VH-VL binders against q96cp6r367to538. Designs and how they scored, part 2

Target 1, 172 residues: q96cp6r367to538
Amino acid sequence: SGRLLINSVFHVGAERLQQMLFSDSPFLQGFLQQCKFTDVTLSPWSGDSKCHQRRVLTYTIPISNPLGPKSASVVETQTLFRRGPQAGGCVVDSEVLTQGIPYQDYFYTAHRYCILGLARNKARLRVSSEIRYRKQPWSLVKSLIEKNSWSGIEDYFHHLERELAKAEKLSL

## First folded at step 18 (VH-VL)

Design g5
Fold by ESMFold2, fold request of step 19:
Structure g5 (fold): chain C 172 residues (1-172), chain A 123 residues (1-123), chain B 107 residues (1-107)
Amino acid sequence: as target 1 above (172 residues)
Amino acid sequence: QVQLVQPGAEVRKPGASVKVSCKASGYTFTDYYIDWVRQAPGQGLEWMGRINPRGGYTKYAQKFQGRVTMTADTSTSTVYVELSSLRSEDTAVYYCARGHYEFWEQSYTFDSWGQGTLVTVSS
Amino acid sequence: DIQMTQSPSSLSASVGDRVTITCQASQSISSYLNWYQQKPGQAPKILIYAASSLQSGVPSRFSGSGSGTSFTLTISSLEPEDAATYYCQQSYSTPYTFGQGTKVEIK
């Protein structure tokens, strides 16, 4: 598994929370723009079943690099697991590949979102993340990869949690 | 009760601009896109673009790029479309529609429509 | 842009008849197809989304089928209030495009 980044209850139902996070919603687009992501595209969800689908997001992220490129290209592949329209939740596994960063060939990040409906207007969101290695870097390089990646992952998901809290207040 | 209220009609000369309002009520304004769709007399429907009321971000059909501007005012739950450099072929009913991704099928639909604004462009 | 072609352009049928309208897409759109009804002097109204899912509040005599490039709207038993123009619309990619419409009249 990995680090748990979000484990919070929101006063929105599981269907609404799924729609906010896993469709091309006003919330998602607004959140990504607030993060200064650009060139955002989302493919349609596809698969042989509505219970198991995949989509691809591509976008450009800012990076803080005074000595090189100021942005990086990202491909994020999301796989959606649902048991049925009345099952009260879903799981999304995300794999994020970033181009234009040091040691990009060595690793990618993976994230698991779990939505559990608790009531008609109440759901829990859990998000956990891990760094997956395609090549094993030297110890010092691995430490650098992990420090930078976890900093970015934590900022992203803590920001997401705050924006979800703001959005639920507008709906209350 | 979802409602989208538009003015009934506007008349303009070629070369002018028109700004059409769409006031939303009965739902959380920032949870849905507003799309604009027009229909020339006796003709079919043509999508013009959408606005995300969260932050005011827009996407326009390429045909209208450079002539269309959409804005949103969250304090009044109102969106606007402005079309400039009007031509006689811009004569149409302009609808605002609420855009929504259904959570299970993830299909984008226009699930509520204004009654339309007839924009007439004539010399 | 994805072209949407409806057939027929118009039809006239009696109350109780089964009515079928078809829609062809110029490329696969999976099941991302909607059907709208527009009565004279009114705005369009969503009937069917995702090719076959019935919108809440729409009578069950309306149904949709198809995937890929070929889609069908069926009215199992035509009623007087169904006199309208029907449009298919792809929601696969922007710009969203509509079929040219099918006018349904009651004899």
Scores: ipSAE 0.725, ipTM 0.874, lowest interface PAE 1.2, mean pLDDT 91
Fold by OpenDDE, fold request of step 19:
Structure g5 (fold): chain C 172 residues (1-172), chain A 123 residues (1-123), chain B 107 residues (1-107)
Amino acid sequence: as target 1 above (172 residues)
Amino acid sequence: QVQLVQPGAEVRKPGASVKVSCKASGYTFTDYYIDWVRQAPGQGLEWMGRINPRGGYTKYAQKFQGRVTMTADTSTSTVYVELSSLRSEDTAVYYCARGHYEFWEQSYTFDSWGQGTLVTVSS
Amino acid sequence: DIQMTQSPSSLSASVGDRVTITCQASQSISSYLNWYQQKPGQAPKILIYAASSLQSGVPSRFSGSGSGTSFTLTISSLEPEDAATYYCQQSYSTPYTFGQGTKVEIK
């Protein structure tokens, strides 16, 4: 089952918000640094049309649980769906594969970002997440995966929401 | 109006260091990267690196790693580049430039430039 | 690093002439290509971004085309004030790199 992690209105235009979140922006890079992500790489957006784009992120994340390594490599694939030019905003689907952790072959996480323009300098951001299983784990293993994954996911997006709130206050 | 203001010319001896400032105004300072590009006399343009004014995170060209330090002061909206162990080959006009991402056009551009600072390294 | 090669290195043309400058990338950079104009004693000024998008305030006689590895800057009708050095620059990946420049002189 999925969870809605962000559902907030920011006093930032949809286009600016999109740039902040889905380009190599000072905001995104700064945010990832705050999260202690290292070795961050961003591929350019590419695709057959401007309405459908794809990029790949790679980075290393710190791991806090005692059952695995202290860090893990992550491959995040993002697919962007452009909304009509007049409506502003976009949808971005993200699949996050974490490598080198226990039970990595059992699951990955998926996130959907929805940016909706409400006014010139106002946009809504909705983020929902889910854990997707490639194979069915034992009950205890599933519980562990769920606990660890949601803890990290929730912290990440709560932090993101806070930083976005800070950023909107600095706008001229 | 976006402005990047740099100091006048600097003269240094070989082996010394130089620190060039870039004062930004007319926009939200932390929304844009600042890049440094230098140009030796009669030569082309060479990218040195960029700094994120949000947090001061930097990315340097490999050529300058170990000798270059970029810093940002959000209170004064000023970015600095310091180059150490100066050589005669470092004689150049040093430009700060604002990096601007445009998502839909898939572009990162230097849309605003400082007037440049001539750094002369001479014995 | 991505190498950017411009052609020609210099040219002389008359007012009203069509001028074409080419830029080649050592690998595909999609449309992540900018063109700058630099006059003596001045900082570079952006003309074209994303290979073909005209920067605001730039005369329409300037245009850019190309994708992948081959790009072109065109001045449809050269004006006296267009005497300058022009640079292409890839923004596909760091380190960002520039062409060696093309000096345009007016006859």
Scores: ipSAE 0.824, ipTM 0.921, lowest interface PAE 0.6, mean pLDDT 94
Fold by OpenDDE, fold request of step 19:
Structure g5 (fold): chain C 172 residues (1-172), chain A 123 residues (1-123), chain B 107 residues (1-107)
Amino acid sequence: as target 1 above (172 residues)
Amino acid sequence: QVQLVQPGAEVRKPGASVKVSCKASGYTFTDYYIDWVRQAPGQGLEWMGRINPRGGYTKYAQKFQGRVTMTADTSTSTVYVELSSLRSEDTAVYYCARGHYEFWEQSYTFDSWGQGTLVTVSS
Amino acid sequence: DIQMTQSPSSLSASVGDRVTITCQASQSISSYLNWYQQKPGQAPKILIYAASSLQSGVPSRFSGSGSGTSFTLTISSLEPEDAATYYCQQSYSTPYTFGQGTKVEIK
């Protein structure tokens, strides 16, 4: 039921890619601002080990739906699974809870980022997403949730891919 | 190597404004934040704010809100800090510093500094 | 804001001495703590990041330890060139804040 949204190789090392995406980096902050996200907060990574960390992102997103609010509050929880320093790469699971939207109690979205180092200045990024339901909606409601959610998710990650590609060119 | 170059000393009257530049070289300009830290004579270090050269987005310390403006010029790899409504208490050496996020160690560090610009506010 | 408090404010020691500087945060900052060295007329220089990681090019006589709210910078054997003011700095959250500094003088 999930979708693969990014599956690309970048001429950027895994470490740099990780820094760009999963730290309070100029790239990430700039990207979120380009998305018109406001009130962005990033907690530091925390956890019992360096290989397993968690952080929380909060932000406000614009809503394009003609019905309802024009913005929504979002809480995104990210869990980082680091590979050993020599192996390079990581996995990040993200759970995104959006408040103030229709049927918010029915679902949340989940995303998995996979970074794989291929060479010193080469890494693959894979991103997959899914909609997870806390309650079972009837068919019409489910269709609405799916339509609205995937539209936003796809736009977000397509934009991310484009920006990463731009950054890649600057690295060459 | 990474270099941050600042201008020489500046002198201003109270109520005036001062703009200090920081020219970066030796690295990809948009990959790192630039932070500004000032130091009054004989005193400690005070963080003023941070700018993202990518887009020019800023975060300022509340103390300087309304008086400080940081800008970035990607074409010249230069960051600027402007402080208005200057007071005698603003007399200090103003440093620009490169902020480096390290993913593995989970650290944000000022790993490179400009030589500093002495700003003197005197009537 | 997170307040950083260093101790002592100043000290004088002889070449070869072990020097210890402490830094306390008003709240937990995990390991988001850096140590800087500043010599007269110069900009600060990073020594330690992430509480205990030695910056490249920094002599091994410098070390950092601690987590949460209490941190320590240690110079195992003081050298003449170590005469400087040392600052701790939290990078846990903005505004970033520094300790008041510790001036180390050589006898």
Scores: ipSAE 0.772, ipTM 0.907, lowest interface PAE 0.6, mean pLDDT 94
Fold by ESMFold2, look of step 18:
Structure g5 (fold): chain C 172 residues (1-172), chain A 123 residues (1-123), chain B 107 residues (1-107)
Amino acid sequence: as target 1 above (172 residues)
Amino acid sequence: QVQLVQPGAEVRKPGASVKVSCKASGYTFTDYYIDWVRQAPGQGLEWMGRINPRGGYTKYAQKFQGRVTMTADTSTSTVYVELSSLRSEDTAVYYCARGHYEFWEQSYTFDSWGQGTLVTVSS
Amino acid sequence: DIQMTQSPSSLSASVGDRVTITCQASQSISSYLNWYQQKPGQAPKILIYAASSLQSGVPSRFSGSGSGTSFTLTISSLEPEDAATYYCQQSYSTPYTFGQGTKVEIK
């Protein structure tokens, strides 16, 4: 039911890749600005353990809507799982709730990021996504939700993969 | 070796503006924020804001909003802070510092500093 | 803004003494607390990050502890080169703020 959007190896170590994606880094902020996200706020990571933490991102995204608002408000909650200080990777689960779109109370999207260290300077990133329904929409509405959501998700992660590839070249 | 090079001193009259440079070397310029921190004579440290060299986006402390502008030039690996409508209370050493997030600890630190620029505002 | 308050404002101690400096935050900052050392005429230098993690190249006589609102920097055995002003700084939220500093002098 979900889709695999990224399954790529980068010549950047797992710690650096995690820092790029999951801290308030110049890479992440730059990427979000390229996506034309505005009003971006990231909470600090918090939790009772360094191996299990949570943060909240809020931002405004552009939407293509010829009749209505051209932007929507988003709350993204990320949960970080890691195995220890010298771990060879981590998992981040995110849940993305969008306000100001049609049928907003019917669904949200979820993403799982998996980073696996392959060597000191080499890591694999896997990202998979799914659409989760709170209420069952009529079939025409469901088709529209899925078309628009998958289009946005695929564009976002394709762009992310290209920006990671550019960043690894600049580091080399 | 990471280096942040600033001019030594600037003198201005009240009401003028000053623009202080910070040239970075020894690391990938666009991988780190540059933050500006000032220190009035005999006093503590005050964060002014930061700039992301990726795209030039900034965040300023509210105290300086409207008077401060930070810019970055990736072709020369140089950042600038400009402070306008200067008052004698703005007399301080202005430091640029490299900001870095440490992933495991989720910590943001100023891990390299310029040696500071003394800006003197006197009538 | 998060206010950071250090105690004491200054102290004098002998070489070999154990020195403690405290830092109080006006709200919880978890472990988002750094300690810097500044010698006269120099830029600050990072000593401790994330409340208790020792920066590379910093002598092991320096240590940090605490979380939430109360934090401590300890110098287990004071050396002559430790005469400096020490600042805590929160990195929890902008604007990042510093304590007013603690000046450490050798008797």
Scores: ipSAE 0.674, ipTM 0.866, lowest interface PAE 1.5, mean pLDDT 91

Design g5
Fold by OpenDDE, look of step 18:
Structure g5 (fold): chain C 172 residues (1-172), chain A 123 residues (1-123), chain B 107 residues (1-107)
Amino acid sequence: as target 1 above (172 residues)
Amino acid sequence: QVQLVQPGAEVRKPGASVKVSCKASGYTFTDYYIDWVRQAPGQGLEWMGRINPRGGYTKYAQKFQGRVTMTADTSTSTVYVELSSLRSEDTAVYYCARGHYEFWEQSYTFDSWGQGTLVTVSS
Amino acid sequence: DIQMTQSPSSLSASVGDRVTITCQASQSISSYLNWYQQKPGQAPKILIYAASSLQSGVPSRFSGSGSGTSFTLTISSLEPEDAATYYCQQSYSTPYTFGQGTKVEIK
């Protein structure tokens, strides 16, 4: 089932937090570089309205599993559900497809970002993740998928939380 | 107030290198990209690249790849652009500009500019 | 690379005139377009962002419109201080590219 990975309040306004996470921001790019992601591309947000947008991220990630490849290509599709500028906050659903890894056809990962403005310079970030199966694997295979996926996902979002905390301290 | 301060004019010979500085103040240095845009005399504006002061990561226009190096010093809030193997065609005013993303409007703008540095390449 | 083409390259108009400058993109850039004003000896100054949003501090006589591949900067009533070169710039993708500029002169 899903896991709640981030549930924190930052002394950053909702709009700024959204900008940091869901634009081609120095923060995001820097963060991805720290994760050693390479060949990062971000499409512009597009859609029928400002409140409902979609973008695609592509990147290469390092793989630490000795039994697999050393890197993998990733396609991440993000869907933005944005509140009005005055209300602040948004929801972003992310689907992450990783190619070139064992059992890639069995599953993908999904993440939901929730940003809620609490005050002018305060916002809550909630991130939950889940592994979604396109077909049911054998028990041993499922265990392997779960182990490898959660390890990577947890590391990613814990690192993100730490970096956000650092950025928070540097804000004027 | 946001300020980007650049040095005065630079003169170089063909084949030499030039390094132009851009000192930023009035905002959190690591929160914004710094882009470099040059303008040849009487010509339009040409984007050269940008640097992320957070980590010093860069993205260059292909035209300048191999000759351009952008660096950032967080301790002094200064960004540098170095252009090597200078040619007469590199004579231009070089501007640093702060790149600003606005989330709601989905815009990336150069909202603040340095005064520019005239680089003259002549034998 | 995305090519930006402005029209006209130059124009002369009288104070109080309505001035229109167009910018064409070689492909759709949605609303990722900025307009800058540059006066001689000065750095460019942002006027319009996101195709139609007026930058803070910019007079209301300036306005932007358009989406996709066709964009327009309009000065509703030209003022003497508006004599400058204007540039459109796409922020849709890198490398960011500018139009060739439109020089506006006052008669």
Scores: ipSAE 0.583, ipTM 0.863, lowest interface PAE 0.9, mean pLDDT 93
Fold by ESMFold2, fold request of step 19:
Structure g5 (fold): chain C 172 residues (1-172), chain A 123 residues (1-123), chain B 107 residues (1-107)
Amino acid sequence: as target 1 above (172 residues)
Amino acid sequence: QVQLVQPGAEVRKPGASVKVSCKASGYTFTDYYIDWVRQAPGQGLEWMGRINPRGGYTKYAQKFQGRVTMTADTSTSTVYVELSSLRSEDTAVYYCARGHYEFWEQSYTFDSWGQGTLVTVSS
Amino acid sequence: DIQMTQSPSSLSASVGDRVTITCQASQSISSYLNWYQQKPGQAPKILIYAASSLQSGVPSRFSGSGSGTSFTLTISSLEPEDAATYYCQQSYSTPYTFGQGTKVEIK
């Protein structure tokens, strides 16, 4: 369910895209800084095998809150699936929990990243997102949650897509 | 070919500052961190910190916080480390190293090193 | 900070000998351990990353094993050019820390 935010081919190999998005890379750190995220911490990847791993990101994001804090705390849990070093791709599932926002106990967001190698220097990135509810909000509250969440998600991934496009031109 | 070029030696008196350069070539400068690692005479290796050339973001070992500053100049593909309030125990070879997360194992490695700069602090 | 302890601090062995160097971490570092070789007057050179993965261009007589807190570098058959100091280094969390080194000499 949810929405497709990125479905683009980049002239960057699948291994390089994985490194850019799913390590503590210069690209990722620079991107998060542009988003004005602060207090960024990434755990190492861990798990039973290199084909199935998890990491946790924590960070502080800016928010618009006229009656309270101007920022919120985020815990993002990512799960990485890969079939082998020669498989030419990966899937990352992300769950994002935000503290310090209205109705924070009602929902969280989930994102799926798919990288598929198409050639040595060419890969597809697909990102889809959804809002998952833990409590069913009444229609006015749901509209507010949906409007604010989708606005933020779309801005984040639109910005990510632009920065990936800029980075591929520099490497060519 | 990846190269990191440093000056050979610097001498300073206690209380002074030193700024050591590291010129990178043979790769896309903004795609990799540069880390600084020092080695006192006859001793082991000590990580000082790293800089992200994309935007200048730094992370320093707490031991050096407040005395160390790292900068990057993307127009010349050069990073600098500056260490202030020098003491005799800061005498060491200072290496710059290219830091890289390998895609499969996701281990952070120093896969290319400068030849080192000997910084001598003496009166 | 994660403390890394190597054993032995030095050793002397003959060409053809099997050489084993161990490294202990003060807490679990999973498999985030690297091994470096440093020859006199030179910068360190990476040999092994992620505990057991051989760096490209490194001879297959070098191998690494271990996870958690205990790690081993093995040279299956010592060659004259292997005389050097070897360092383990954890890459689990900053500050990255090195073992104190193991000097390997040829008898």
Scores: ipSAE 0.738, ipTM 0.879, lowest interface PAE 1.1, mean pLDDT 92

## First folded at step 23 (VH-VL)

Design c2
Fold by OpenDDE, look of step 24:
Structure c2 (fold): chain C 172 residues (1-172), chain A 123 residues (1-123), chain B 107 residues (1-107)
Amino acid sequence: as target 1 above (172 residues)
Amino acid sequence: QVQLVQPGAEVRKPGASVKVSCKASGYTFTDYYIDWVRQAPGQGLEWMGRINPYGGYTKYAQKFQGRVTMTADTSTSTVYVELSSLRSEDTAVYYCARGWYEFWDNSYTFDSWGQGTLVTVSS
Amino acid sequence: DIQMTQSPSSLSASVGDRVTITCQASQSISSYLNWYQQKPGQAPKILIYGASSLQSGVPSRFSGSGSGTSFTLTISSLEPEDAATYYCQQSHSTPYTFGQGTKVEIK
């Protein structure tokens, strides 16, 4: 089961919002630094068509578990689906694999970004997330995975929403 | 249109500090990085560092580490570079440049430049 | 650091001539290579980014090619206003580094 984490309208055009979130933009880099992500790398977008592109992000995240590692390596694969020329916007699917955490082999997280242009300087951003299991854990393990994952995911996207709101104000 | 405006010239003595401003206009200030590049008389171009106006995060060339400070003021859309412990070899034209990442191939380029500030270090 | 080496350091050519400038990187920089034009008393101006992409507003007589460690800037037909110093610059990794420049003079 997935969760809708962001469903907001920003006074930012769809193309600009796409640029902010899915390029090596000052906003994205600043945001990731605020999250204390380190060793961030971004591959270029690649694909046979501009309507369907793929890229890979790697970074290190801090882990707050007192009994575990203090950091984890992350590989995030993003797939961009561009909307037609008439409708500004895009969809980005993200798969996030985290290594160095308990039960890492059991699951990964998936996120869908939907940018919809509403006007020249107005766009809606919707972000939904889910936990996907490669193998079925027993009930107690699943509960632990769910608890820890959703806590991190919710914090991340809530922070993103707040930062987008700040960036929106700076552009006015 | 995009404009980066710098002061014309600064004169300092060795050991002093200089702070050069770069006022940006014609675009959303926080959407682009600002880099500093200097050019000694009759010489080539040398990258000094980059600042992210969103958050003020910086990356400096190792050569200037500990001696250079870049700051950004979002309220005035102005970036500053301060160079301390000035030497005669620091005499150069200092350029601010807008850094742009091309979306698809992630190619970084300086697509707009200030007119440069001549900093002269002499006793 | 990545070293960028341009060839030649200077050249003189006539209006209408084909001019070629090369840039060598000390290691592979993929296509992360930019070309700039600088005239005396002016700031550099971007011509080509990503090794081969022409900047908006730049005349089509300018073109860039290459990948990895070897790159070329070509002016298909030299114009009087093309007299300037040209620089390549790698954007692969920091510190960003420039070639030493190629001064192009008109005969």
Scores: ipSAE 0.895, ipTM 0.943, lowest interface PAE 0.5, mean pLDDT 95
Fold by ESMFold2, look of step 24:
Order: C-alpha cells, then structure tokens, then sequence
Structure c2 (fold): chain C 172 residues (1-172), chain A 123 residues (1-123), chain B 107 residues (1-107)
C-alpha cells in the first residue's frame, strides 16, 4: 500500500546523512526553506536510550487552494531506531498530520527512512511512504485524497533526493 | 583546526555603510550556521542575526531589520555582514561565530569565534 | 525578547576559592543556556552548553546547573587564568540574548 520514493547511494557517511536529515541542520533548514515551509520548530529527541528516540516537528506549508486558506499547519512525529550506539545507520518513522486541508480527519501520511552505512563515506537511503486512513472515504473522495497526497509526497521526496545529491558535492 | 578570519578594523562616518567579511576554514562550510554578534566598547554582547550558508537564508534581530544584510559565498567559504545608515552607537567589535544545534537536545551554541572587527563610526 | 540578568556584576576572589555566578531569565528557557568566558582583547569562548554540558577542552573545575529561569556557573577552585568576564546566553528563542556579564578578578 506504499511507494518507494528514494533508493539511492550517496557518498556521505551514514552518521553525516543522519545529521543532515534529522537534526536542526543547515541542510534540513535550507531544504525546508526551498519548500516554502515556515514557522519550523523541532523538539529535542527524547527517549530511554540513543537507540530509540522520538521528536516532534511543527511547521506551516503552502497549499494550492484557489478559494480558501493558502497554508496549512503540520505536526510531524518522528521515531528513530538504531540497533546499537555504533550501528552504521538508522530507521526513522515519520507520521505527518496536516490541519487546514480537505478531509484532514480521514487520513495522515507515514514515511519510513532507512539509512544503511556501506562504507566510511558512503550510505544508502531508502524512503517509502503510505497514506493511512482513519475514516473510510467514498471512492471519489478517496481518489482525490490519493491524487493530491501522492503528488505532494513524490514532489517532496524527489526534491529531497536532488538536494542530497547537490549537498554531497559540497562536502570538504 | 576551525578558523574564522576577520579584518581587524574599519572606520566610517555616520550615515555610511560597512561590510565585514568572515572567512571560514577547517570544516565543511555549509554544515554550520554563521551568526554575527557585536560588542560595544566596555559593553556586553548583542546578537544581530544568523545566515545559513546552505542556500543563503537569513534571520535578523528585529532591531536590525532593514539595516542589516548577511550573505554567504560558498566558493570562497566567506560570509559577510553589511550594516547601513551607521550611527555612533554602532561603534563596536563585530564577531562572526560558528553556530550549530546539538543533535539530541537541540542546544544552539557558538563553538568557534572570529577575533572580531572593530567598526568605528565617527565624524 | 528574553532578558538575562547576571549576578554579581563583578567579584574579586583568591586563587583556590569557589566562585559562583548566577543567571536569571525573564521567562522559562528550559535548559537552553550557554556560558561563555571572555578574556581581555579576545573573542568569547564557550564553556558550558545546554545549562550543564561541559564543552570539550574546558577544565573540569567549571560546571553549570539549573533549568527554567535560574542558572548557575561554578568554578570549584579558581585559577589565575580564570580572571575574565563571564556571560550567560539563552539559545531558546531568537533574538538570542546575553546577560550583562560578570567580571571575575583575582585578589
């Protein structure tokens, strides 16, 4: 029920890639600014160990709405998993809830980032996404939700992949 | 061996502008923010703003909005702050500082500083 | 803007003394409090971040504590090289703001 959006190798070590994607880094902030996200906040990571942590992001996104609000509020909850403190990689599960869009109570989106270290300066990033329903819409509404959501998800992650490739070239 | 190199001094008349450089070395330039902090003679420290060298995005203290511009040149690993409509109270040492967020707790710190540029505004 | 107030403004102490500097925030800043040391003619140097975390390369005689609105920097045994001005700085929200400084002199 999901789609694979990124499955790419970067000449960036797993720890640096994790820093770029999952801290309040220049890369992440620059990327979100390119996406026109505003009011971005990131909570600290919190949990019982460095192998299992949770944080919350909040931000405002632009939406294409000819008759209504031009922006929407988002709460993104991320959960980070590692097998151990020195593991070469991690998994981050993200759940994204958007307020101010049609049918917002019907669904949310979920994304899984998998970082696998391949070498000291080389890692694979996999990102897969799915739409999760909390209420079952009738078929016309479901088609609308699916079309708009997948369009946004694909644009976001394809843009992220391009920016990671660009950032890889800027490395010292 | 992180270094932030600034010019030593600049002198300007009231109403002019000044542009101060900060050349970074010893690290990946786009992995860290650069913040500008000034210190008037015998006074404390005042944050002016921050630039993200990845993409050139800025945030300025409201006090300076409209008078301050920060830019970054990734090809030379150099950031600049420009302050316009100078007044005598703008006389200060202007520091660039490397800023970053701790991964786990999101603490933001200035972990490396330039030696400062004394900007003197006098008739 | 979050105002940061340090106490005392200055102090004079002997080598070996325990020195305590306090910092009050005008509203809660959680643990987003840094301490800097500035010697005459030099740029500030980070000592403590996140209220209590010791920066790498800083002597263990320096420590920080506190959360919310009240914070403390402690030098357990003053050394001659510790003569400097110390600043607290909140990193909770922009504009980031500094205390007015505490000048520490050796008697």
Amino acid sequence: as target 1 above (172 residues)
Amino acid sequence: QVQLVQPGAEVRKPGASVKVSCKASGYTFTDYYIDWVRQAPGQGLEWMGRINPYGGYTKYAQKFQGRVTMTADTSTSTVYVELSSLRSEDTAVYYCARGWYEFWDNSYTFDSWGQGTLVTVSS
Amino acid sequence: DIQMTQSPSSLSASVGDRVTITCQASQSISSYLNWYQQKPGQAPKILIYGASSLQSGVPSRFSGSGSGTSFTLTISSLEPEDAATYYCQQSHSTPYTFGQGTKVEIK
Scores: ipSAE 0.660, ipTM 0.865, lowest interface PAE 1.4, mean pLDDT 91

